# Ledger of designs, part 12: miniprotein binders against a7tqs6

Target 1, 250 residues: a7tqs6
Amino acid sequence: MNEDGSVCNKILIAFQDNDQIANLKESVLGEVFRLDKANTNHDENIIKGLTWSTKYYEVRYDLYVDTFDDFEEWCKDLISSEYDDLREVLSGIIVIDSYTMEKDKIDQNKLLGQLGSVLQDKFFVFMNTNKDISQDVIDELNDDNSMQLTSDSGNSVEIINYHNVSNLKLNQYNEKIGFERVREIIDTCEWSGGHRVQTVEAKADSTDVDLESVFNRLKEARLKYLEIEDEDEREQFALEISNEFAEFLQ
Below, E stands for the ipSAE of ESMFold2; O stands for the ipSAE of OpenDDE; V2 stands for 0.75 times the mean of E and O plus 0.25 times the DockQ between their complexes.

## First folded at step 5 (miniprotein)

Design mX2 (at its last look DockQ between E and O 0.45; V2 from the best seeds 0.57)
Fold by OpenDDE base, look of step 5:
Structure mX2 (fold): chain B 250 residues (1-250), chain A 100 residues (1-100)
Amino acid sequence: as target 1 above (250 residues)
Amino acid sequence: MSDSKRLRRAIRLMMWAEILEELGRIDRAIELYERALEYLRRVAENTEDPELREELEKAIAELEELVRELREALENGDLETAEEILREIYELMKKYEELK
């Protein structure tokens, strides 16, 4: 939960379950979310209490790591009305899979469109692992998708190539590509609870109790408190925490 | 459906249940945990690895107990106990992740 009692921001990232993409998981998590191998068990499906930091703000979020073998099934679940409340709390979705231009898989684009239609005000990224698709083709697809959205229908998927085949840092339009583009999309996403604009500059001067640090400490303390089975130890810990926070409130 | 798919489905349901808990929709979270348990049971039944089966059966039994306790806590209006149980479920989920 956020300090205001609001639900913490949540990002869903889903990987296709194949050997090729499994090998990319660590790289994607590391490059997008800057997860250190030392601090994150890459096998964890729920990574809580992450901080997204920009030059302008810091915000807390939880990362949900999903896997699918059938994209259609996965999309149908997320599109379902049973997941309306779950979609509402997501800041956005990232899918890691092979994009297909094959006419017989018209289903992928249709599904992406359907999912985008229910992801209003959420970022939606499809990171393409298919090396046969050039950046120029991706740019055209994104342009076409963006033009279709000018109709009253939901958020479009942005397709981003995982592989920088051209060794270019920018596309033909001088836009960011790859992981940098994904990060840029997240930087501009709508976060719940308002941007806690802790401007990096405000960290220096405000003697004000970093309410975020206090809240983190409270959260850590609460977690630790709940790990204590002994009632006397719990009370003692609660007292210690109460005293620690009393010092912060002074 | 493959056992791997069932396991992934179970984990996904538990992930969604955790979100529902944060939303205060604990009744619905319980439903998802129950659905997850059904998938896990099927994996345990189908696995040919006796060690994996034993680990899954143990984890299933633990989750079943936690879900039962969670229901009881909710029925009693004991939100504090419910939160504790939810944390235990979360820790148990980490064990399932290791079984992948």
Scores: ipSAE 0.508, ipTM 0.776, lowest interface PAE 1.0, mean pLDDT 80
Fold by ESMFold2, look of step 5:
Structure mX2 (fold): chain B 250 residues (1-250), chain A 100 residues (1-100)
Amino acid sequence: as target 1 above (250 residues)
Amino acid sequence: MSDSKRLRRAIRLMMWAEILEELGRIDRAIELYERALEYLRRVAENTEDPELREELEKAIAELEELVRELREALENGDLETAEEILREIYELMKKYEELK
């Protein structure tokens, strides 16, 4: 629980159990959550009291590390009404598994859509370990998935390639890919209990942006944020800031 | 269902129960702990590994006692005792994670 009495932010991350799972845990927990194997036991299932930091804010969260053999079984359990309260408390979900384009298997896309429909504005990432899926195919899948969701109550999955075979930082639309995209999704998710960060220079490592313009906009946004007294209005403004700068840097 | 799959399901149920108890849904957390115990008992019955059987039987006995006490504390409205028992269950989970 946070100091103000709210429930601590929680992220559920789930790995398909395979002979690469130790390497996948080390890589994902290290790259996304900055958890060093020397200071963190990657075999832990519950890691409490973590801090997520950006140049705009800092929040506390707990990380829940799950494993599964069969995505269909795991996904159907999590979707069931028995776990409505559990899903509601999550900030989001990350699944690490192999994405398949084969039509004669259980339809992963249907399951991903069903899970997304019950997450109610929680982030939902599927980290694909299948090296045979190109970034252009990923981009098309994500466009199709977001077009299928037409309500405020759900969220569409974002599929992100675990492997960066192209050695590029951006896709064809100049959007972040890989671990950096996962971090960007978490940076902009709906947190509770966030704390403003002291003023820092707005020199993001981004391409095709006017740094002076970005810096001025960040200063303006920070000043407006500091003037807000009501907690609900403050949280709404933080969301609007996140959307504005995400769109600006897109 | 293999014993490895049963163990993973038990661990998942314990993890998800911990989330629910932090929400104040202790009654639902008890249901999940009971289901986890069913999986653990099945593994202890089936395993041919005597070291695993011994460790599981100890864990099962400890968890069974804690869950029984937790249910009684809730029935009596003793929420202070219930909170202490929940902390003990969490410590039990951490102890047996280290033995994997």
Scores: ipSAE 0.722, ipTM 0.895, lowest interface PAE 1.1, mean pLDDT 80
ESMFold2 (binder alone), look of step 5: mean pLDDT 75; pTM 0.664

Design qB3c (at its last look DockQ between E and O 0.71; V2 from the best seeds 0.00; counts 0 for: pae E 1.8 > 1.5)
Fold by ESMFold2, look of step 5:
Parts: sequence; structure tokens; C-alpha cells
Structure qB3c (fold): chain B 250 residues (1-250), chain A 100 residues (1-100)
Amino acid sequence: as target 1 above (250 residues)
Amino acid sequence: MSTEELMEELYRLYREAMKTDDPEKFRELLERMLELAQEAMEQVPEGLSEEERERYRRAMERLIRLIQRAIDAVDNGDLKRARRILMWIEILMELYHRLF
């Protein structure tokens, strides 16, 4: 719950129940949310009153930890109309499960697309535990998923490898991967009621920077970036956006 | 009970249900929660506008349906699904506390 009493800023994280679930919970909650066993009971399903901090803002959020056996049944529950109001309070969803390339299995990509279609501006991460899927394959899957974006009618999933088999920090496009990418997505998601941190350099003109406006511009820039086909124009657009947000940083 | 007292008792039962790992006791707590939610729907808080009363009734109907789904999940032997629904019920109760 934010400071004005509105129910918002919830993150749902869901783990497929398998023989590694305890290790997966310890690793993901520790690396992404900085919750280790020394300061947190990882068996709790609801962790209230957490703080997400970046260089620019600080916000309160709650973490909801779920477990499931079957991804299809779990997805269908979340998509149902009975959950409409509940989805509205989410900032995003993280699922930890094994991604399959097998053609004869249930179509996970269809389910991911269906769930993404009901998540408006909320982030959606699928953390893949399947060691057999290379980072290059992940990059291609994410490119394909991004090309299916619609304006404000949903959000595409981002698939992130849990295992860093190659020990790389960046993918072939010099982009963050693994836990660092998950944290980057949360850093830039649409929060409600964030507090500005960078006040020591505030101007005398009493300008109040709207964090919602900043995050909306980031989202719009991402959509426009994906629509640009020419590589040179795409790079120039990215530079312009980076310069604009660099001014905000100062 | 007043509506406020009914909601407080609902939250107390919720917390007990989350701590209980006995399936029969868990189901009994869900049945008690269902009774309280149904009573709360019949006792609409005073001082609400007609639009607020309608929102309250729809919210209680949704709460009742979720509790029923949790009971059905227990009866089907799917305790993980029942506990998942209970987690969502907690969010729904938080929403209703803000509204009423």
C-alpha cells in the first residue's frame, strides 16, 4: 500500500514446484530483492513493506510469493475476469519455470502471450531454468516477442536465463542478462507514488519531476525504438533518448 | 457484528488459515470465512452512496466466489491452489478496507 492508502505496488513471483525450488527461491529472492536467509524467512508467501531504491527514486512495495505445479492452470487463473481488480494492483509478474523447445509439449509461448495481453503496462518476466537454452536463443525469442507489442493493450514477456552457463555479463548486443536484467526491468517499471531521491541538485524554480511521466516516456521510447526498421535511425533515436534521460540524471 | 468487526474477524481467520497445515482444519476455517463474507454482504455499511453500496456488494460477491473456489480446490485435493487463492483473497480484503 502506498502512502495515500491506495492498494498498489505489488510484485507477484511464482515458482514451479520442483526438487530445486528451495535453492531457486534463495537465489532469486536474494539476488533480485536482496532478501537472504539471514534477514528473511523465504517460506513466507507475503512480504510487506519492502523498499525499492534507485539513484532517482525510492518506493514501497509488497512481494507475493506463489508456487504452482502446472503453468497452464496457473496462467488461466490469472487471466480470468475474477482477477481483473487483482491484476490492477500489480507492478509486474516474475515466473520461474523451465522453458521448453519441444514441439509436442503444450505451447508455452501461446500461454505467455495470453498472460501478457492482460498485463497493461506491468512488467512480465519468465526466468528460464532450462540449462539447454543458450543466450542466443533467448535473445531471438525476446526479439520475436517484442515485435508483437501493442500500444497500451498488453505487454510482452521477457525471457531471462536463470543459469549463466557461459559466465558472460552481457549478451551479443551488449545488453544486461540474468539477475541484473531482472533488476533493470524493476528499476524502470511503472510504480505509483515514488519519492524523488535526487534532491540535493534541485533547481530554484520549484520544478516537480513527475516520476510517472518519466516512466511513461521510457515506455513510449521503447515502443518507438522497436518500430524503427533502419539501423542508423534506430541508433540515433536511442542516443537522443539517452541524452534526454541523462539531463534528468543531472 | 458491524461490518468493520466482520472484516477484522475475516482477516483473523485468514491468518489462522495461512498457518494451518491440517487440511480438515484449513477447510473449516475457509467455511467460517465464507459465512462471515456472506453476513458482511447482507450488512452494507451505513453512510455509503448508492454507487458505493453497489461497489461494496460486487466486492463482497467476488470475495465470496474466491472463498468458494478455495473450498472447491481443497475438496479436489489441490491445497496449493487453495493457498494461492487465499493469497489473492488477502489482496482483495486490503482493497475493501481502503474502500469501506
Scores: ipSAE 0.522, ipTM 0.799, lowest interface PAE 1.8, mean pLDDT 79
Fold by OpenDDE base, look of step 5:
Structure qB3c (fold): chain B 250 residues (1-250), chain A 100 residues (1-100)
Amino acid sequence: as target 1 above (250 residues)
Amino acid sequence: MSTEELMEELYRLYREAMKTDDPEKFRELLERMLELAQEAMEQVPEGLSEEERERYRRAMERLIRLIQRAIDAVDNGDLKRARRILMWIEILMELYHRLF
């Protein structure tokens, strides 16, 4: 609980239960959440009282580390009405699994869509461990998923490759990829009631910048960015947003 | 037990369950948690509005169902699933702590 008695922000990260992904767990937790091996008691499914720190703010959150063998069963539980209260307290969900392009697994994309539909204000990341899927394919999938989002249809899943096959730090659109993209998504997520403590560095330069307004604007900008079909317009919009926030990003 | 005492005991049992690798002990702890949750469901806190009472009832029903699912998981030899369900139980308990 927060000092004010509010429920602490919660992030759910779920790993597929196989040997390949089990070996990635430490790396994912270390790279995304900056957890040291010493702090990750391998057996603790709940890590409480973590601090997410950016140059602009700090917020406390709890990390729930889950494991599933059947993704469908796992999704059904989260989609169920019995889980409404639990979804409300989540800031977002990260799934670590192998993404499949096989038509026969229409079930994975359908499930991801269904789960996204109930996660309207939550970040939803699927980190793909399948090395056979290129970044270009992932970018296309994310674009397609974003275009299918109607204003009322919740948040689309963002698919992120675990493996950087291209050794590039950015995708073809100059966007962050891999762990850096996951971190960027979390940086911009909606935190509930948590004491956002402005970092000292943000305090020194900050005029009364309503960080909440900045985050809301970034969210709006992201939504608008995703609605732009034209690549040149999208790039121009990204530049405009970057310029608008350049004062904050410096 | 008061509702507060019930909640404290539920948390105690939860913490103990999360630390045990013995399926039999795990099941025993879950059964005790089930009993406490059922008792808590019957002991609606005083001073709640009708709407708050209904929320409390629904909360306790959800808690009971999750505990039952955890027991079923243990009975099926799936301790991993049982622990996962315990994570959700913890979140619910934290959410409903204000109702106790």
Scores: ipSAE 0.554, ipTM 0.808, lowest interface PAE 1.1, mean pLDDT 80
ESMFold2 (binder alone), look of step 5: mean pLDDT 79; pTM 0.786

Design qB3d (at its last look DockQ between E and O 0.75; V2 from the best seeds 0.68)
Fold by ESMFold2-Fast, scan of step 7:
Structure qB3d (fold): chain B 250 residues (1-250), chain A 100 residues (1-100)
Amino acid sequence: as target 1 above (250 residues)
Amino acid sequence: MSTEELMEELQRLYEEAMSTDDPEKFRELLERMLELAQEAMEQVPEGLSEEERERYRRAMERLIKMIQRAIDAVDNGDLKRARRLLMWIEILMDLYHRLF
């Protein structure tokens, strides 16, 4: 640990090595991490000393930019027991690849479920580059908590569309989509260094905000949202929760 | 070498390995990293509790296995996978250097 007891935070982002990888890196690193080519070399595998800042806290983190040719090989490597400490030190994982609609969908879902089952208290995002998958299909996939293998900890993959064909900011449930949803997941993640009760900067208003309570409430709200079977009740709950947390998520 | 010196040398070899375009040199650097990781496992830092010593030895064992996996990838002709696995090794080297 550092002398002040802080732990280094780490995020792993992995891209399918294809003809679009340069464009995908530019878009994802720019939009999610605010790293444009003017300020950051997108060819670097490791980008250290980055700052993640919200209204309520600030943390430092390192970003690891991985590339794979074979998603199954990459998943099997990461799942293996030799990498237990690596999985534990990561705050989360983002995979950028094409979600399979038809061919080998069962195999891909099985791999995502297996990886999700070994990620305890880590965010796991799969950013889909397949343009043929609509937001409605993504919403259905995310509502399906099963994704084959879900751990007792409730860790599962969240699938987010890279392409926003409808140019909407929110889905039918008033939830963020696309890059802004990825940022929301990172904002509310359990950083490997632990939660803070106070911000590094006095950016918070005179609001009596307990950061741990905010994160616990958001996690509870997500679980309750997934339990609601009635679509109208689910939409109303999502709006109520969005309004309750609007002041916290800036 | 002290444990601190061994970890600093591991980081240096890592940086050299990631910068080289020579597959033969890359493999030689991985073998040297393996040697230093094995030395680090035998040289437990002073002042650690019994549980911290066990955690340190376990951490070094994991690092050794990861380096060996990267060497195996080179031997199978998969330099891209070996470089990817080497990046993952750095994630843990950074963590272990801070903890010990």
Scores: ipSAE 0.607, ipTM 0.838, lowest interface PAE 1.6, mean pLDDT 77
Fold by OpenDDE base, look of step 5:
Structure qB3d (fold): chain B 250 residues (1-250), chain A 100 residues (1-100)
Amino acid sequence: as target 1 above (250 residues)
Amino acid sequence: MSTEELMEELQRLYEEAMSTDDPEKFRELLERMLELAQEAMEQVPEGLSEEERERYRRAMERLIKMIQRAIDAVDNGDLKRARRLLMWIEILMDLYHRLF
């Protein structure tokens, strides 16, 4: 319960129910949500009253830790009209599973697309645990998915590799990858307005910066960035955006 | 029973269901939740606009369906799915408790 009686922000994270993914659960929760091992009682599916803290703001949220054995069933449930209210309440969804490029599993991409289409204004992350998929392939998939978003149909899934095979901290486009990218997505997600507490550091830089406007602008900028096909133009745009927000990044 | 009392009882039943490993007890608790949700659907809070009443009705209908799906999962021997569905029910219950 938020102190103001408003609906607390909620994040759903769902893990594939297999031994490989189960072993990653603690790591994912620790790296993304900074949960201590002591707080991750393996049996607690609901963790309430968490604080997401950035340089600029703090918000409270509840974390729902889900598991599925059948991704199709799980997706169909979430896509259904019966769960409209659930999708509305969620700030976003993270799925931890093995991404497949196999043609016979066209169903995974289709389902991800369908789920993304109904998750308007929500973040949607698929964290890939399949080590056979390189960062370059993931980057291409994200680019292709972003191009499909130019259609009126909802937020695309962003695919993020769990593994860092190259030991690189950035992809070929100098973008954050792995857990840092997941955190960056959450940092820019739409939180329910009533729960944003400006950090003391943000208060000191007391320009009445409408954080909501900043986040919306960052979202718009991201979308525009993804629409730029030319690498030089993309880099220039990123620099322009960085300069536009430099006053906030100080 | 007031809407508030109803939601409190639903929350109690949810907590009890999440704490049990007995499928039969789990099913029984879900059935009680179903009954309460059905009663709630018939007992629309006073003072609501027509739009709010319709929203309330739809909310209760969704809750009923979700509970029924959880029961069906238990009946099919899929306790993991039943627990998942119950977790989603809690999300909605938290929402509805605040809205009604």
Scores: ipSAE 0.643, ipTM 0.845, lowest interface PAE 0.9, mean pLDDT 80
Fold by ESMFold2, look of step 5:
Structure qB3d (fold): chain B 250 residues (1-250), chain A 100 residues (1-100)
Amino acid sequence: as target 1 above (250 residues)
Amino acid sequence: MSTEELMEELQRLYEEAMSTDDPEKFRELLERMLELAQEAMEQVPEGLSEEERERYRRAMERLIKMIQRAIDAVDNGDLKRARRLLMWIEILMDLYHRLF
């Protein structure tokens, strides 16, 4: 239990069993969860009492490290009705496997959609290890998956490339990619319980001044944006403004 | 056996099952877990509301089905799947121990 008596937060992360699994586990657990060989045994399947910490809050959680041979079998097991309580207790699911572009890719996408449809407001990430799938294809898949969600309380999968062949930090829409995107999804998921990181004095003073300053800065930026006639200059100005307010939100 | 003692014994059997590489011993431990879950279904904790008693019964039925699936996986020679299903059972045992 958390200190306040709430149900302990749990994340399920599952790796397809292949000859790269040891390297994938080390990389993903290290980059996403900050777990290295010095802190844990990588053979441990259950890691309890971890802390997820951001600038704004801190929560406790357990990490369950799963392995499977066949994604279809794993997915169908997890979707089965006898596992409803399992799905409900999770904060989210991360799957590490190869996304296929073959003629039968609809079956894999169908399984991802079906699992997303039975998840409540739980995050669902598919980390793709297929090196041949470009970020533009990933962006189209994620947009299409979002449009296919029909469940009242389901969630769409987000597919994230494990390999960053371009070594860029953002996609064509200036959205985070790779491990940074995975961490962003976890940062914003619906946790049970938690402790906001703050001081009462600093928070009160900062809120009053910063909020009005932010609104005035946004109004000023909008007016300046409308006055810029060159398209390239407008795009650069919008990027600078987006970065400025991203710093505020950090 | 109290519900607390029952859940603690299930956890002990889980840990023993995960520590063995012997498929025959692994299966025997899963069968013992199944028997214990069936006993838990017959022994509803005192002090539960009518709604809580129904939730408890459904929880034990689901736990029984999950243990049976793990046993079936062993019988089909799929020990990796059986161990995965056993880890999923631990997630639920942890949840049900806190709820009941």
Scores: ipSAE 0.660, ipTM 0.857, lowest interface PAE 1.2, mean pLDDT 79
ESMFold2 (binder alone), look of step 5: mean pLDDT 76; pTM 0.743

Design t1a (at its last look DockQ between E and O 0.46; V2 from the best seeds 0.00; counts 0 for: pae E 1.7 > 1.5, pTM E .728 < .8)
Fold by OpenDDE base, look of step 5:
Structure t1a (fold): chain B 250 residues (1-250), chain A 88 residues (1-88)
Amino acid sequence: as target 1 above (250 residues)
Amino acid sequence: MSPEEIEEKLERIEERLEYLESRIERAEEKGDPELKRLERLIMWLEILLELLEKRAEESGDPEIKEKLEEIKEKLEELKSKIDELKEE
């Protein structure tokens, strides 16, 4: 729970650690989470206090940005009982890597299935960066994976192509693809703590307190708070921020 | 969460950090290709610790608070060691 008693949702996004994926990281974060380069300190693996906004609701979440060089090891670690508590607080997981159909490589499908089995009620996305795999092949894989899921086997991974070879915005079934599909999955995911329903009316009558400005300020303040190494300075900053916002609640 | 449950979870994190410390030390000696994995595992423990931090504070138990601070210090120490190993 956040300080205000709100449940903070968590999303884990993990990138394969290679030059190809590293170049895509900013694009993925920007397109999915609408993070600006200015807000993404390249070194921050934990981005706190983000807001996921739809036409129907807003929810606060933290984004965990992870990297791996060995996907099998990453999966085994995340599936381990040691990280049960981590999986419990996650709303979902996004993996960015090259999907392979090669039999000689680690069976990605097996690993994805194993991970999916422990991610009940969580969204699970694998974004494929391999340009040799067509959308039609991806659609077939997703269909096959969805059929293998028994009610007891957790959530299936949805494979989504990073690339759009056809320049189409929709697949052969008129479904969203790429980043739009990822966003749609997140839009429909189960959030903890309930949805703060954006009443359409609240945008109109919010004359005085630009909630957006307050949220932006809170985000800035949190970022600054995290940059303060000195505990005394951190407490003082927290007090200053608390006082700044106390004036708005009056 | 009960204070006992918070303490148990903190103890588990501490035990894991001690294990990771031993692995980091081995990496320093032998050159461990698993540095990236160690960094990730530490990051995940940091996340777990953050999740417990609020509960620990709300418990008002001074022993839990002390344990939390010790674990935080250990975590930062290990992060620093990993950063040093990356620069080599």
Scores: ipSAE 0.535, ipTM 0.816, lowest interface PAE 1.0, mean pLDDT 82
Fold by ESMFold2, look of step 5:
Structure t1a (fold): chain B 250 residues (1-250), chain A 88 residues (1-88)
Amino acid sequence: as target 1 above (250 residues)
Amino acid sequence: MSPEEIEEKLERIEERLEYLESRIERAEEKGDPELKRLERLIMWLEILLELLEKRAEESGDPEIKEKLEEIKEKLEELKSKIDELKEE
């Protein structure tokens, strides 16, 4: 949260450098950030002055595009204390790389956990390009990560399959997957500053609008929604949240 | 953020830039993969510098603004060196 209310949000997105990187950049930047190749040079590392819009709010952000050869090197650089302030100014991080379950190689899951532990109040997405990892395996990994939310500090990574091999829009828990899930995470992240959408009928208190409070409550609601196992309780919770935000926005 | 905290962070960025400059001089010996990592780390410092630039503007301290401009010039110099090495 910015005390002055004037801040430019920042997202860091990092691609493993491989033969498909140009196609991956075009696809991810286009689908998640709506950056058309015709109006954006996908070779750019820094894309400033972007707007993230939902039916409830608009915020401004800059997008920083990394590439790396070795995930361990990239991850350890970012975790180092020399970059504590970098992690603080980011709204979140997206990594595009191939996820592996092979334990006799670099322990990728350990590195993801270490990075997640230092990303407080920031979203962290790992977009997996490995076609051999089924959605059910992804769901189990994410369930395990969500069960580790014991303290108010730290965040867990969310792993999202880049490829939709099953040609499904939802997982077995009726949750969004793929690019739509990435967009949902960004919709509900902790932005700094922003403007309530004027076309939504809401209580317009020009002297005390706290969009960070709204975003924090959305984050809390999403986390609680993910922790509810019973489908009937989940539906009741979603209705309660919808009613709460409808009253707040009136 | 206090003016003293801003200046301390700017000094740390300067030290990091000096480290990266020495690594750029060695990148010609190690090849393209090291150069990519150095370019990335410079971009990360550019992100940090943008934060400190905003804090420096809010502070109104002319000494801090002058130091920030010196650091920005050095950062651009290193970016130019990397670009030249990439074309070689």
Scores: ipSAE 0.524, ipTM 0.802, lowest interface PAE 1.7, mean pLDDT 78
ESMFold2 (binder alone), look of step 5: mean pLDDT 77; pTM 0.714

